Miniprotein binders against b1l550. Designs and how they scored, part 214

Target 1, 279 residues: b1l550
Amino acid sequence: MRLPEELLERARDIHSEAPSHRIKLDRVGSFGLKVPVEFKGFLLLAEADVWVSLPEGRRGVDLSRQVEAIYELSNPPKDPFSLCREAAISLLEKLNYADSSGVSIRFDAPLQDGESLKYYGVEISSIASDEIINKIRVEILGMTACPCTAELIRAYKSSEIAATHTQRSLGILEVSTKAEHPDPDKLASIIERAMSSPLRTYTKRPDEGGLVIRSLSNARLAEDVVREMIHLFLEEFGHLPEDTHILAAVRSMESVHMHDIYAERSFSLDEIRKEISSH
Below, E stands for the ipSAE of ESMFold2; O stands for the ipSAE of OpenDDE; V2 stands for 0.75 times the mean of E and O plus 0.25 times the DockQ between their complexes.

## First folded at step 15 (miniprotein)

Design v20R (at its last look DockQ between E and O 0.95; V2 from the best seeds 0.81)
Fold by OpenDDE base, second read of step 16:
Structure v20R (fold): chain B 279 residues (1-279), chain A 89 residues (1-89)
Amino acid sequence: as target 1 above (279 residues)
Amino acid sequence: SEFTVEAEINGVRIRIEVERDGKEIRITVTIEKDGRRIRFMYVITSPEKLEKYLEEIERIIRMFGVDPEEVKRLIEEARRLAEEILERL
């Protein structure tokens, strides 16, 4: 049932009223929207958050316009990166009282693994004001083998390939840039290459043995993984703006401990280049 | 080499800056309307990316109520400038 349009003329616009307390809000929006996106030939249902700032003189945000903005851009489905950037800008244009907007889109990205699929987690965002900042967070699981335990066992049993504990480790790359969102597959590849070995969705017995042997032959501390991620990132993405900010992190779900091992480095491209050049 | 395409259409000021950055091209778009400014940037590393991002820029500019034919002309000019730079790389 639609209310008669004549009733709308009698109703005060609650959202445009002055608030009882004249305070600016940083973010007001709709969280947990589901939007279709096209990614690498897959049609995915992504989760999205949309928001704008609210000036001190306005009681509420036109939430319907926010939702409309992202769904208009989502039909037909497009790549989530373009959607994110376009929606952030559209929000500012449609909601002219806002001085800033933001969009976040989350999904599991498919990644080919031989004849099967694996995945990595993606969260992209665009924050728009006078400038647009694009952020991408990629999370992918890999395997690490502990070099310390390997060295202890080698010393004890004198074997060429020492047994060691292995664990799943979550690698994280978060990039914030004034450029467009970096390629998520490349980010995922950097993380996998930085670990002792990638994980596989499907392994045949010979492949499983080979995977473990590779990990043992490439034993890495969580610290080693982070440093390798940074190194590989600079090789692949050194062309990004110098003010681009990166978080490289690893959370190792240690198999011999009840807790996780965590390592991170936050840096700008300018900062890390200066650091490396000083050595 | 830096090239700039500028237009003012119905109170919307559009600037597209195309700059060479090493082996890549940076496209910076600035849109000004009703006292607001929005700036965003792309790093172009391939012809395919150029087309993709030009299409995106076109869509974005249209959101501000600029006539589609005028937007198309701006995009074609930006394309030409970018292609000229890419050919020199």
Scores: ipSAE 0.814, ipTM 0.934, lowest interface PAE 0.6, mean pLDDT 92
Fold by ESMFold2, look of step 17:
Structure v20R (fold): chain B 279 residues (1-279), chain A 89 residues (1-89)
Amino acid sequence: as target 1 above (279 residues)
Amino acid sequence: SEFTVEAEINGVRIRIEVERDGKEIRITVTIEKDGRRIRFMYVITSPEKLEKYLEEIERIIRMFGVDPEEVKRLIEEARRLAEEILERL
């Protein structure tokens, strides 16, 4: 059932009224939208949030126009990064009373894993005002091997036993930049290469043995995983604007402890370069 | 080198700056309409990315109600300038 459009002549336009309390709002929007995206030949169902700022003189936001903006751009499905950037600008243009707009899109990204696939987490956002800030967060699991326990075991049986505790560790890279979103596969690769070994969907016994041997040969503290992530990031993305901001972090689910450990570093490209060159 | 493509069409001012930045090309787009200015940029590392981002820029400019024929002319000029820079790299 569709209501007669003639009723619009009688009804107040609630959204365009002034509110009883004239207070500006920073984010008003629709959260948890499901949008189709196309990523590396895969059709994925992503989750999106859309919002705009609301000036003190306007009672409500045109929510249908917000939702329309992202859904119009998502049909046919396209790459989520273009969708994110374009939707943020579209929101700001369509809702001309807003000072800023934002879009976030979350999905699990497929990654080739031998004859199979594995997935890693991606969240992107674009915040538009007089400039556009594009942010991407990538999370991927890897394996870490503890060098402290490895050294203790070596000292007990000098080099005879190659052993230590290993665990799943979650690596995180988050990048905020004025340039377009960095390639998530490159970010995921940086994280995996910083770990003691990658995780596989499945392995046969000889491959599993090799994976474990790799991890023992690359035992790393969580702190050193973060440092390596930063080093590799600078190699790959040193061309981004100098005010690009990065967070690099690891949460290690320690197999011999009841708790996780966590290490992180936030920096701008300008800051970290000065730090490295200064000793 | 830096090259600029600019136009004003029905009250919408558009500026596309194409510049060499080391081994890459930076394309910066500024759109001004009704006193609002928005600026965004891309770092172009390959001809394939150039085409992808020029198409995105075209779609964005059209959001502001600019005549599609005029947008296509702006994008073609920006493409030509970016390709000239890529030839010298």
Scores: ipSAE 0.722, ipTM 0.909, lowest interface PAE 1.3, mean pLDDT 89
Fold by ESMFold2-Fast, scan of step 15:
Structure v20R (fold): chain B 279 residues (1-279), chain A 89 residues (1-89)
Amino acid sequence: as target 1 above (279 residues)
Amino acid sequence: SEFTVEAEINGVRIRIEVERDGKEIRITVTIEKDGRRIRFMYVITSPEKLEKYLEEIERIIRMFGVDPEEVKRLIEEARRLAEEILERL
């Protein structure tokens, strides 16, 4: 049951009224919306937040128009990156009092893993004002192996493959750019290639042995992984605008410690190229 | 930019700039309506991405109430300019 539409003619427009205090708000919106998206042949359930800026003289935002905007663009389901960019622009066009708009979309991305699938985390956003800034964060688990312990055991045993401790490590690449969002599969690939080995959803004993041998033969510190991720990123995405900002990070869940090891570097493309060229 | 498509349709001003940026094509779109301006851009690394992002640009311009036939004409001209750059790579 809905109330008679005649009530709309008599009701005050609360949103357009003056607020109690003349203070602008940076982000007002609808958070935790469930939206279907199409990602590389998969129909996925994503979670979206949509928001706009609210000027100091206006009491509230038309939240129903925000939901309408993302609903119109997500039916039928589409690519989440295009959805994100288009929704941010749509919000700014539909809500003329706003100085800026934003959309974020989060989902777990399937990645082919032999005969099975594995998943990595994707969070994207688009913030529109007089320009649009697109951001993507990719997180994927991999394996690292300690080179220090490997070398010590190799020296004592003179074995072909040194024993060492291995652990899960979380690789993170975050990119903020005026260009379109980078391909998350390529970011995930960069992270996995920088690790000692990738992780698998399913392994039989021969494949499991192969992963362990790969890890042991390619032992890397968290610091090594971050440097390799940056190197691989520049090879793949060096064409992005010079003011593109990147965060590369690794959190290693050390199997021989009660605590994690964390390494990160944030930089702009302009900054990192000058640094590398000076060495 | 030498490779520019401009139109003003029912109070909506649209500018699409297509230029070579090293090995890539840069497409910059500027839309002005009701005293508001927005600019966004794409870095095209392949012909497949060109088609994808031209379709996205078309959908975005249509959000501003521009006639679909006029939007299609703007996109076809932008495609022509981008293809001309691709032939010179």
Scores: ipSAE 0.786, ipTM 0.926, lowest interface PAE 0.9, mean pLDDT 86
ESMFold2 (binder alone), look of step 17: mean pLDDT 84; pTM 0.830
OpenDDE base, look of step 17: ipSAE 0.806; ipTM 0.931

Design v20Y
Fold by ESMFold2-Fast, scan of step 15:
Structure v20Y (fold): chain B 279 residues (1-279), chain A 89 residues (1-89)
Amino acid sequence: as target 1 above (279 residues)
Amino acid sequence: SEFTVEAEINGVRIRIEVEYDGKEIRITVTIEKDGRRIRFMYVITSPEKLEKYLEEIERIIRMFGVDPEEVKRLIEEARRLAEEILERL
């Protein structure tokens, strides 16, 4: 049952009222929205958060306008990067009291893996104010092999290719830029190439043997993986604005320990170029 | 080189700047309406990206209540400028 419209004359406009305390809020919005997106030929169900800043003199945000903004732009389903950027701008246009807006979209991205698919995590955001800052975080599992144990076994057995422990490692690349979002498949590829080997959804024994041999022949510390990720990132995305910020990290789920190993580096393009040029 | 396309339509001021820095084409869009200014940019690394981002720019400008035909003219002018830069490479 829809209530009578006559009630609108008796109802207060709560959102437009002065708040109990004159305090600005940074993010007020609708979180956990389900939105369909089109990603590289796939129709996926993504999860979105939308928000705006709320000035000190206004009690509440018009939440229905936030939901309307993203749903209007997601029908028909579109590329999640365009959706993210367009929705952030739309929120500022629709909600003129806000100083800033933001949109975040999360999904598992399919990646071709022989005759099957594997999946990696993608989280993107666009934060709009006087300018737009676009962020993307990609997480994908790979394999690492320990060079330290390999060296000990080589010393013990005088073997050319030594046995060592291998483990799943999570690679992470996060980019914040004034330019459009980087291609997540390229970020995932950088992470996988930095690892001892990629992981597969489906393997037969010959393929499995190949992955193991690749990993053993390309043993890498977590520290090695992070440095290689940065090197490969600069080769692929060195054209981004100099104030672009990057986080490169790896979390190695050590098969010989009850704990993980973690390595990371945060930097701007300007910062890392100066560091490399200074030796 | 740098080229600018500018228009003011029903109180909405739009500026599209196409710049070549010796490596990549950059497109910067500035929209001003009702005392609010927003600026955003794209790095164009291929003709396919140019077309994709011009379409996105068109959709964004239309959100501000600008006449669709006028937006179309702005986008076509920006496309010609970007293509002129590409031909000079």
Scores: ipSAE 0.764, ipTM 0.915, lowest interface PAE 1.1, mean pLDDT 87

Design v21N
Fold by ESMFold2-Fast, scan of step 15:
Structure v21N (fold): chain B 279 residues (1-279), chain A 89 residues (1-89)
Amino acid sequence: as target 1 above (279 residues)
Amino acid sequence: SEFTVEAEINGVRIRIEVEVNGKEIRITVTIEKDGRRIRFMYVITSPEKLEKYLEEIERIIRMFGVDPEEVKRLIEEARRLAEEILERL
C-alpha cells in the first residue's frame, strides 16, 4: 500500500534543499528505461536515458517527473527521433531549475535484406538548452577484403582476381546537428556501399559465391572505406547546416591477426569542404 | 525568400521562421516562456517532411500551455508560407 499523502506535509522537500557542497552536476537522471518505439512499421523495445543539469544550490532532481515526461510522450509508441526531441524539450519545460536536458535512445534497427531482415545499431540523442543538438550514431557490419595480400597473390599466380583474406568490419557514422536527425537507413546504406560487400542474413550458395567474388573484386583498406563513407555522406547530406559534425570510422576485425585495424576521421561540414576545395 | 510568423499566446512567445537554403527550406522555431528561450530547426527536403515536422512543431508548442486553436492558426500560416516556397523550388 502506498503511504498516506498527509506525510508529504510533514516530510522535508529534500530535492529543493541546499546540498552538502555547492557543486553543479552536468547530468542527473534516469538511465536504462525500457520504452516502446515505432520505427518504419516495426514496434521495437528501445532503451532510453533521460537527464537534466542540476544547479549548485539544489540538492536533487525530481526523477519521477523525468520518467513521466518520456512515458507520456511514448504512449502510443512513436518514432524514436520525434520522441527524443520532444522529451528533451519537455524535460526543460517541466524542470525549470535545469539549464539543460538530454535524452538518448538506443535500439537495433531492422533493415530489409531480400526476403528476410538484418539489424544494425542505432543510438540517438537530443540535448536541449537555448538550442537543440541532435546526434545519431549508426553501426553496421560489412565485409572488407585486403588489397595488399590480393596484389601479392595476383603477382604470384598472375590471375585477374586474386585470393585474399576477408573479414567482418564494423562501419560507424556519427552525426551531430542542429537540424533533425538524419535517416538511419541512409547512414547504414552509406556504410554498406563503402565496404567491399555487405553482409547478409540468408544466402543460397549462388548468392554466397557472388558476395565473395564482389568482395575480392572490390578489395578496400580500412582507410579506403572511411574516405568513401565521407564522400558518400557529402553527396547525401550536404544540405545539413555547415556546423554539423561527423565521425566516420571503421574497425576491421582482421582474420589474419589477433588484433583489429581502426581508421577514423572527425570533421565539420565547413571544415571538410574547405579541405577538399584546397586540392 | 524569408518569412516570419510571430505570436504571443498565454504568455508564451512563439516565432517560426521559414527560409530558403539552396534547394531546401529551413524552418526555425523559437519559444520563450517564463524567462527561458528554446530554438530548434528542421531542413525540409519534401512535402512529406514538411507535414511531419509541422505536426511535431504543433505538439511541441502545445507542451507550453498554448491554446490549441491559436497553435493551429500559427501552424497553418507557417504551412502556407512554406508551400509558397516549395512551389518555386
Scores: ipSAE 0.780, ipTM 0.922, lowest interface PAE 1.0, mean pLDDT 86
Fold by OpenDDE base, second read of step 16:
Structure v21N (fold): chain B 279 residues (1-279), chain A 89 residues (1-89)
Amino acid sequence: as target 1 above (279 residues)
Amino acid sequence: SEFTVEAEINGVRIRIEVEVNGKEIRITVTIEKDGRRIRFMYVITSPEKLEKYLEEIERIIRMFGVDPEEVKRLIEEARRLAEEILERL
């Protein structure tokens, strides 16, 4: 049932009214939208959040227009990065009272693993105002082997390959830049290469043994992983703007403790270059 | 080397700046309409990326109500400049 349009002449536009309290809001929008995106030949249903700022003189945001903005751009499905940037800009153009907008899109990205698929988590965002800042967060699981326990076991029993505990570790790269979103597959690869070994969706017995041996031969602290992530990131993405901000982090779900080990470094490209050059 | 393409169309001011940074091209787009400015950037490392992002820029500019044919001309000028730079790198 659609109400007669004639009723609109009698109804107050609640959203355009002055609020009882003249206070600006930073973000008002729709969260948990589902939008189709095309990523690496896959059609995925991503989760999306869209928002704008609300000036002090306006009671509410035109939420329908926000939703329309992203869905118009989502048909046909397109690259989620382009969608994110375009939607953020579209929101500002369509909602002229807003001084800022934002879009966040979340999905699991498929990653080829031999004949199978593994995945990594992606959250992309674009924040638009006078400038657009693009943010990407990539999370992928890998495996770490503890070098400390390995050394203890080596000291106790002379072995060429020392036994040690291994664990799942979540590697995180978050990049905020004035450039376009960095390639998520490259970010995921950096994280995997920084760990003792990647995870596999499936392993045959010989492959499993090889994977574990590789991990033991490449034992790394969580701290080592973060440092390696940073190093590899600089090699691949050193071309990004110098004011690009990076968070490199690892959460190691330790197999011998009830708690996780966490390590991180936050930095700009300019900052880290100066730090490395000082040594 | 910095090249700039500028146009003002129906009160929308568009600037596309193409800058060489090392082995890469940075494209910075500035759109000004009704007292608002929006600026965004791409780092171009390949011809494929150039085309992809030029298409995106074209779509974005059209959101501001600029005539599609005028936008197309602007994008083609930016493409030419960027390609000339990429060939020199």
Scores: ipSAE 0.808, ipTM 0.932, lowest interface PAE 0.6, mean pLDDT 92

Design v23E
Fold by ESMFold2-Fast, scan of step 15:
Structure v23E (fold): chain B 279 residues (1-279), chain A 89 residues (1-89)
Amino acid sequence: as target 1 above (279 residues)
Amino acid sequence: SEFTVEAEINGVRIRIEVEVDGEEIRITVTIEKDGRRIRFMYVITSPEKLEKYLEEIERIIRMFGVDPEEVKRLIEEARRLAEEILERL
């Protein structure tokens, strides 16, 4: 049942009223929206959050206008990066009382894996004020093999194959920049190349054996993987603005322990270049 | 090399700056409307990226209630300048 629109003439405009307490809110919005996006030829279902800042003198935000803004921009479905940037700017333009706006979009990205597909996690955001800051986080599983145990086994039985424990490791690259979002496939590639080996969706025994041998021949500590990810990132994305901020991390789900190993480094491009030049 | 295209359309002031940044082209867009300014940028690493981001810039500018024909003219001028720089690389 739809109520008569004439009631709008008599109803108070609650959102425009003064609040009981004059407190500014940083993020007020619609969270957990389902949005179709087009990613490299695939139509995917993404999850989005949209928000704006709320000044201390205003009681509420027009939430319906926020939802309308992102759905207008998502029909027809478009790439999630353009959607994220455009929606953040649209919110700021449409909601003139806001000092800032933001959009985040999350989805699982398909990646070609032989004759099948595998998936990695992508979370992006755009925050608009007098400038736009774009953020992307890519997470992908790979395999690591312990070089310490490999060396010990090699010393013990050097005439036979060196064995070591292998485990799934989650690689993470997060980039915050004034430039457009980096290509997530390139970030995923950097993570996989830094690992002992990538993981596969489907393997037959010969392929599985090859994956294990690759991992064993390229044993790496979590610390080694983080350093390699940073090195590869600088080779691929060193052209980004100097104030670009990066987080590189690895969480290794150790097969011989009840706990995980974690290694990370956060830095700006300006900071890391000075550090490397000092050595 | 550095080039700037400016326009004021229906009270909206738009500035597009195209400059060389190492081996890349940087495009910076500033939009001013009703006392609010917003600035955003792209780093162009290929001709394919140039076309993609010029289309995005056009869509963004159009959200501010400007004449679509004047926006297209502005984008074409920015494209010409970017292509001129790209030919030097």
Scores: ipSAE 0.774, ipTM 0.919, lowest interface PAE 0.9, mean pLDDT 86

Design v23R
Fold by ESMFold2-Fast, scan of step 15:
Structure v23R (fold): chain B 279 residues (1-279), chain A 89 residues (1-89)
Amino acid sequence: as target 1 above (279 residues)
Amino acid sequence: SEFTVEAEINGVRIRIEVEVDGREIRITVTIEKDGRRIRFMYVITSPEKLEKYLEEIERIIRMFGVDPEEVKRLIEEARRLAEEILERL
C-alpha cells in the first residue's frame, strides 16, 4: 500500500535543507547497483556506482534522480563504456548543484579461449566536471616462469630447456585518459602477450604440457613482464593524448615462497616518451 | 587541418572541433549551459569509430534540451568535415 501523495505537500524537503555542519562531500551516491550491459555480443550483469559532489550548504543528494539517470540510459542494455560516459554527463545536467559526477561499472569480460571462453576483470569509470576523465582497469591471470632458477638449474646440469618453477601471475593495466576508454580486449591481449604464457579455462594433458614448455622457454621476471606490457601498450595506444596516465603492474604468486612478488610502473605518455628517447 | 562547427540553440552553446593529430582524427566537444561548461574528446582511428562516436555525441547534446533537428544538422556538418579528413588519411 502506498501512502497518499498529498503527504508530500506537508513533508519537509530534507535534502535541500542546510546541513548540521557546512562541509563539502566529494562523493555521495548510489553504490552497488546491478545493471545489465551489452559487451561484444554478450548480455552481462554489471555492478555500478553513481555519485556526485555535494556542496557545503546542502544537506543531501536526490538519490532517486541518480538511479533514474543510469536506469534510463541502461534500458535497453548498451555497451558499458557509452553508458559510463553518458551517465556521468547526465548526472551533472540533472543535479545542477553538483561540481562533479562519477560513474563506475565493473564486470567480468568474456574472452575467446580456443573453443571455450575465459574471463578477465574490467572496471571502468567516467568522472565529469569541466572535462571528462575516463579510466579503465583490466586484470587477467597468466603464467610466469623464473629465469633465475632456470639459469641455476642449467648450470648445475646442461639441458636444452632449463627446469624452473612456474606460477600464476596477475597482470594489471590501468589507463586514465581524456579520450574514450581503450578497448579492454586489446589491454587483456597486451597483458597475456607480455607473460611467459597465457592461462586457459580448459586443457587436456598434451595442451597442458605445451603451455608449461612454452612458459619454461619464455621465462620472465615480473620486471620483464611490466617492461614488455609498457612496450606493447605504446605500440597499440601511443595515439592517446600525451597526458594519458598508465599503471602497468604484475603480481606474481610465487610457488616457492610464502609471499608474492610485485612490480609496477606509473607514467604519462609524455613522460615515458621522453625517457625512451633519451637512449 | 583543423575545423570547428559552432551553434547556440536555446541558450546552449555547442562547439565541435575536428583536428588531425598524426594519423588520427581528434573530435573535441564543448557544451556550455547555465554557467556550466563540459569538454570531452574522442580519438577516431576508423570510419566505424567515427560513426559510433558521432551518435554518442548526438545523444549527449540532446540531453541538454536542445532541438533534435538542430543537433542533427550540427552532427551532419561535423561528419562531413571528419569524413573529408579521413579520406586523406
Scores: ipSAE 0.782, ipTM 0.923, lowest interface PAE 0.9, mean pLDDT 86

Design v23T
Fold by ESMFold2-Fast, scan of step 15:
Structure v23T (fold): chain B 279 residues (1-279), chain A 89 residues (1-89)
Amino acid sequence: as target 1 above (279 residues)
Amino acid sequence: SEFTVEAEINGVRIRIEVEVDGTEIRITVTIEKDGRRIRFMYVITSPEKLEKYLEEIERIIRMFGVDPEEVKRLIEEARRLAEEILERL
């Protein structure tokens, strides 16, 4: 049932009223919205959160206006990075009582690998105030092989092929920058190249054997993978503003343990360059 | 080298700065309207990125109630300056 619109003339404007307590809120918005996006030729279903800051003197946010804003910008479906940046700015312009606005968008990105297709996780955000800060997090699974067990088996009198345990490892790169979002495919490529080998959705037996041999020939600690990810990131994205912040991390799901191994490093481009140049 | 394109259209002040640093071009956009200022930037490494982000800048500026024809002229001037720089990198 739809009530008559004439009732709006008699109803109180709750959102514009003074609140019970004069307290600012950092984020008030619509969370878990489903939005279609266009990503590198694919039409994907993404999940979006949209918010604004709420000043101490205002009781509520016009949530319908937020949903309208992102809907207008997402029809027809467009690049999720442009959508994220444009929506954050649009919200700030449309809701003039807000000091800041934000948008986050999450989706699984398709990645072609030979004849097969695999997926990696992407989460992006844009936060607008007197400037815009763009953030991207990319997560992709790869394979690591343990160098410690490989060395132990070699000492025991190894065969021609090093023997060690292998496991799935989750690589993570998170970038926060004043520049546009970095290309997620390049971030995913950095993570995969830092691993012992990439993973595939489909392999035939001979191809599977090749991946295992590749992994065993390139055994790496989680710590090695994080350092290599940072090195490769600096080669590809060293042009970003000096105050760009990066998190590089690996979570290794150790096949011989009941627990995971985790390694990470957070840094700014300015910080890491000074660290490297001091040696 | 650094170049700036400025305009005031319908009470909205727009500044587009194009700066060269090594092989990269940085485009910084500042929009001022009704006492609010917003600044954002792009790092341009190819002609394809330039075209893509100039289109995005145009859409963003139009959100502020600026006349589309005047925005188009502003973007074409910024494009001309940036393209001349890219050809030399």
Scores: ipSAE 0.754, ipTM 0.913, lowest interface PAE 1.1, mean pLDDT 86

Design v23V
Fold by ESMFold2-Fast, scan of step 15:
Structure v23V (fold): chain B 279 residues (1-279), chain A 89 residues (1-89)
Amino acid sequence: as target 1 above (279 residues)
Amino acid sequence: SEFTVEAEINGVRIRIEVEVDGVEIRITVTIEKDGRRIRFMYVITSPEKLEKYLEEIERIIRMFGVDPEEVKRLIEEARRLAEEILERL
């Protein structure tokens, strides 16, 4: 049932009223929206959250205008990065009482893997106020091999092939910047290159053997992987503004333990540049 | 060196700055309307990115109620300045 629009003349404008308590809210919005996005030739279903700040003197937010803003910008589907940035700015323009706006978009990104595809996780956001801060988080699985056990086995017996345990490890790169979002495929590539070996969607026996040999020949601690991710990131993205903030992390699902191993480092480009130049 | 495009259209002030940043170019956009100011930027590493982000800038400026034809003129001028810088690299 659609009620007559004439009833709006009689209804109070609840959103514009004074609240029961004069408390500002940081984020008020529509969460868990389904939006289509175009990513590198693929049409994907993404999940989006949109929000604005609410001043202490206003009871509510125009939620329908938030949903309209993102859906107008998502038809036809466009790349999620442009959508994220444009929607955050649009929200500020449409909702003049807000001091800030934000949009986050999450999806699984396809990545070419031989003649098939594999997928990695992407979460992006844009927060707009007097500036825009863009954030991207990429998570992708890879393989690590333990160098400690490899060395122990070599000491125990002479062997051409060093035996050690291998496990899936989750690599994480998160970047917060005033510049546009970094290319997620490049971030995923950095993570995979830092690992002992990437994972594949499908392998035949000879290719699988090659991956195992590569992993065993390139055994790395979680700490090694994080340092290599940082090194590779600086080679690829050292051009970003100096106040760009990065988180590099690895969570290793240890095959010989009931628990995981975790290593991380957060830093700004300015901070890490000074640290490296001091050595 | 710095190249700047400025316009004020129907109460909306727009400033587009194009500058060299190492071997890349930086485009900074500032929009002022009704006492609110917003600034955002892009680091251009290729001609393909330049075109993509100029189109995004055009769409964003249009959100502020600026005449589409005047926005196109601003974007064309910014493109010319950026291409001039890219040719020097």
Scores: ipSAE 0.768, ipTM 0.915, lowest interface PAE 1.0, mean pLDDT 86

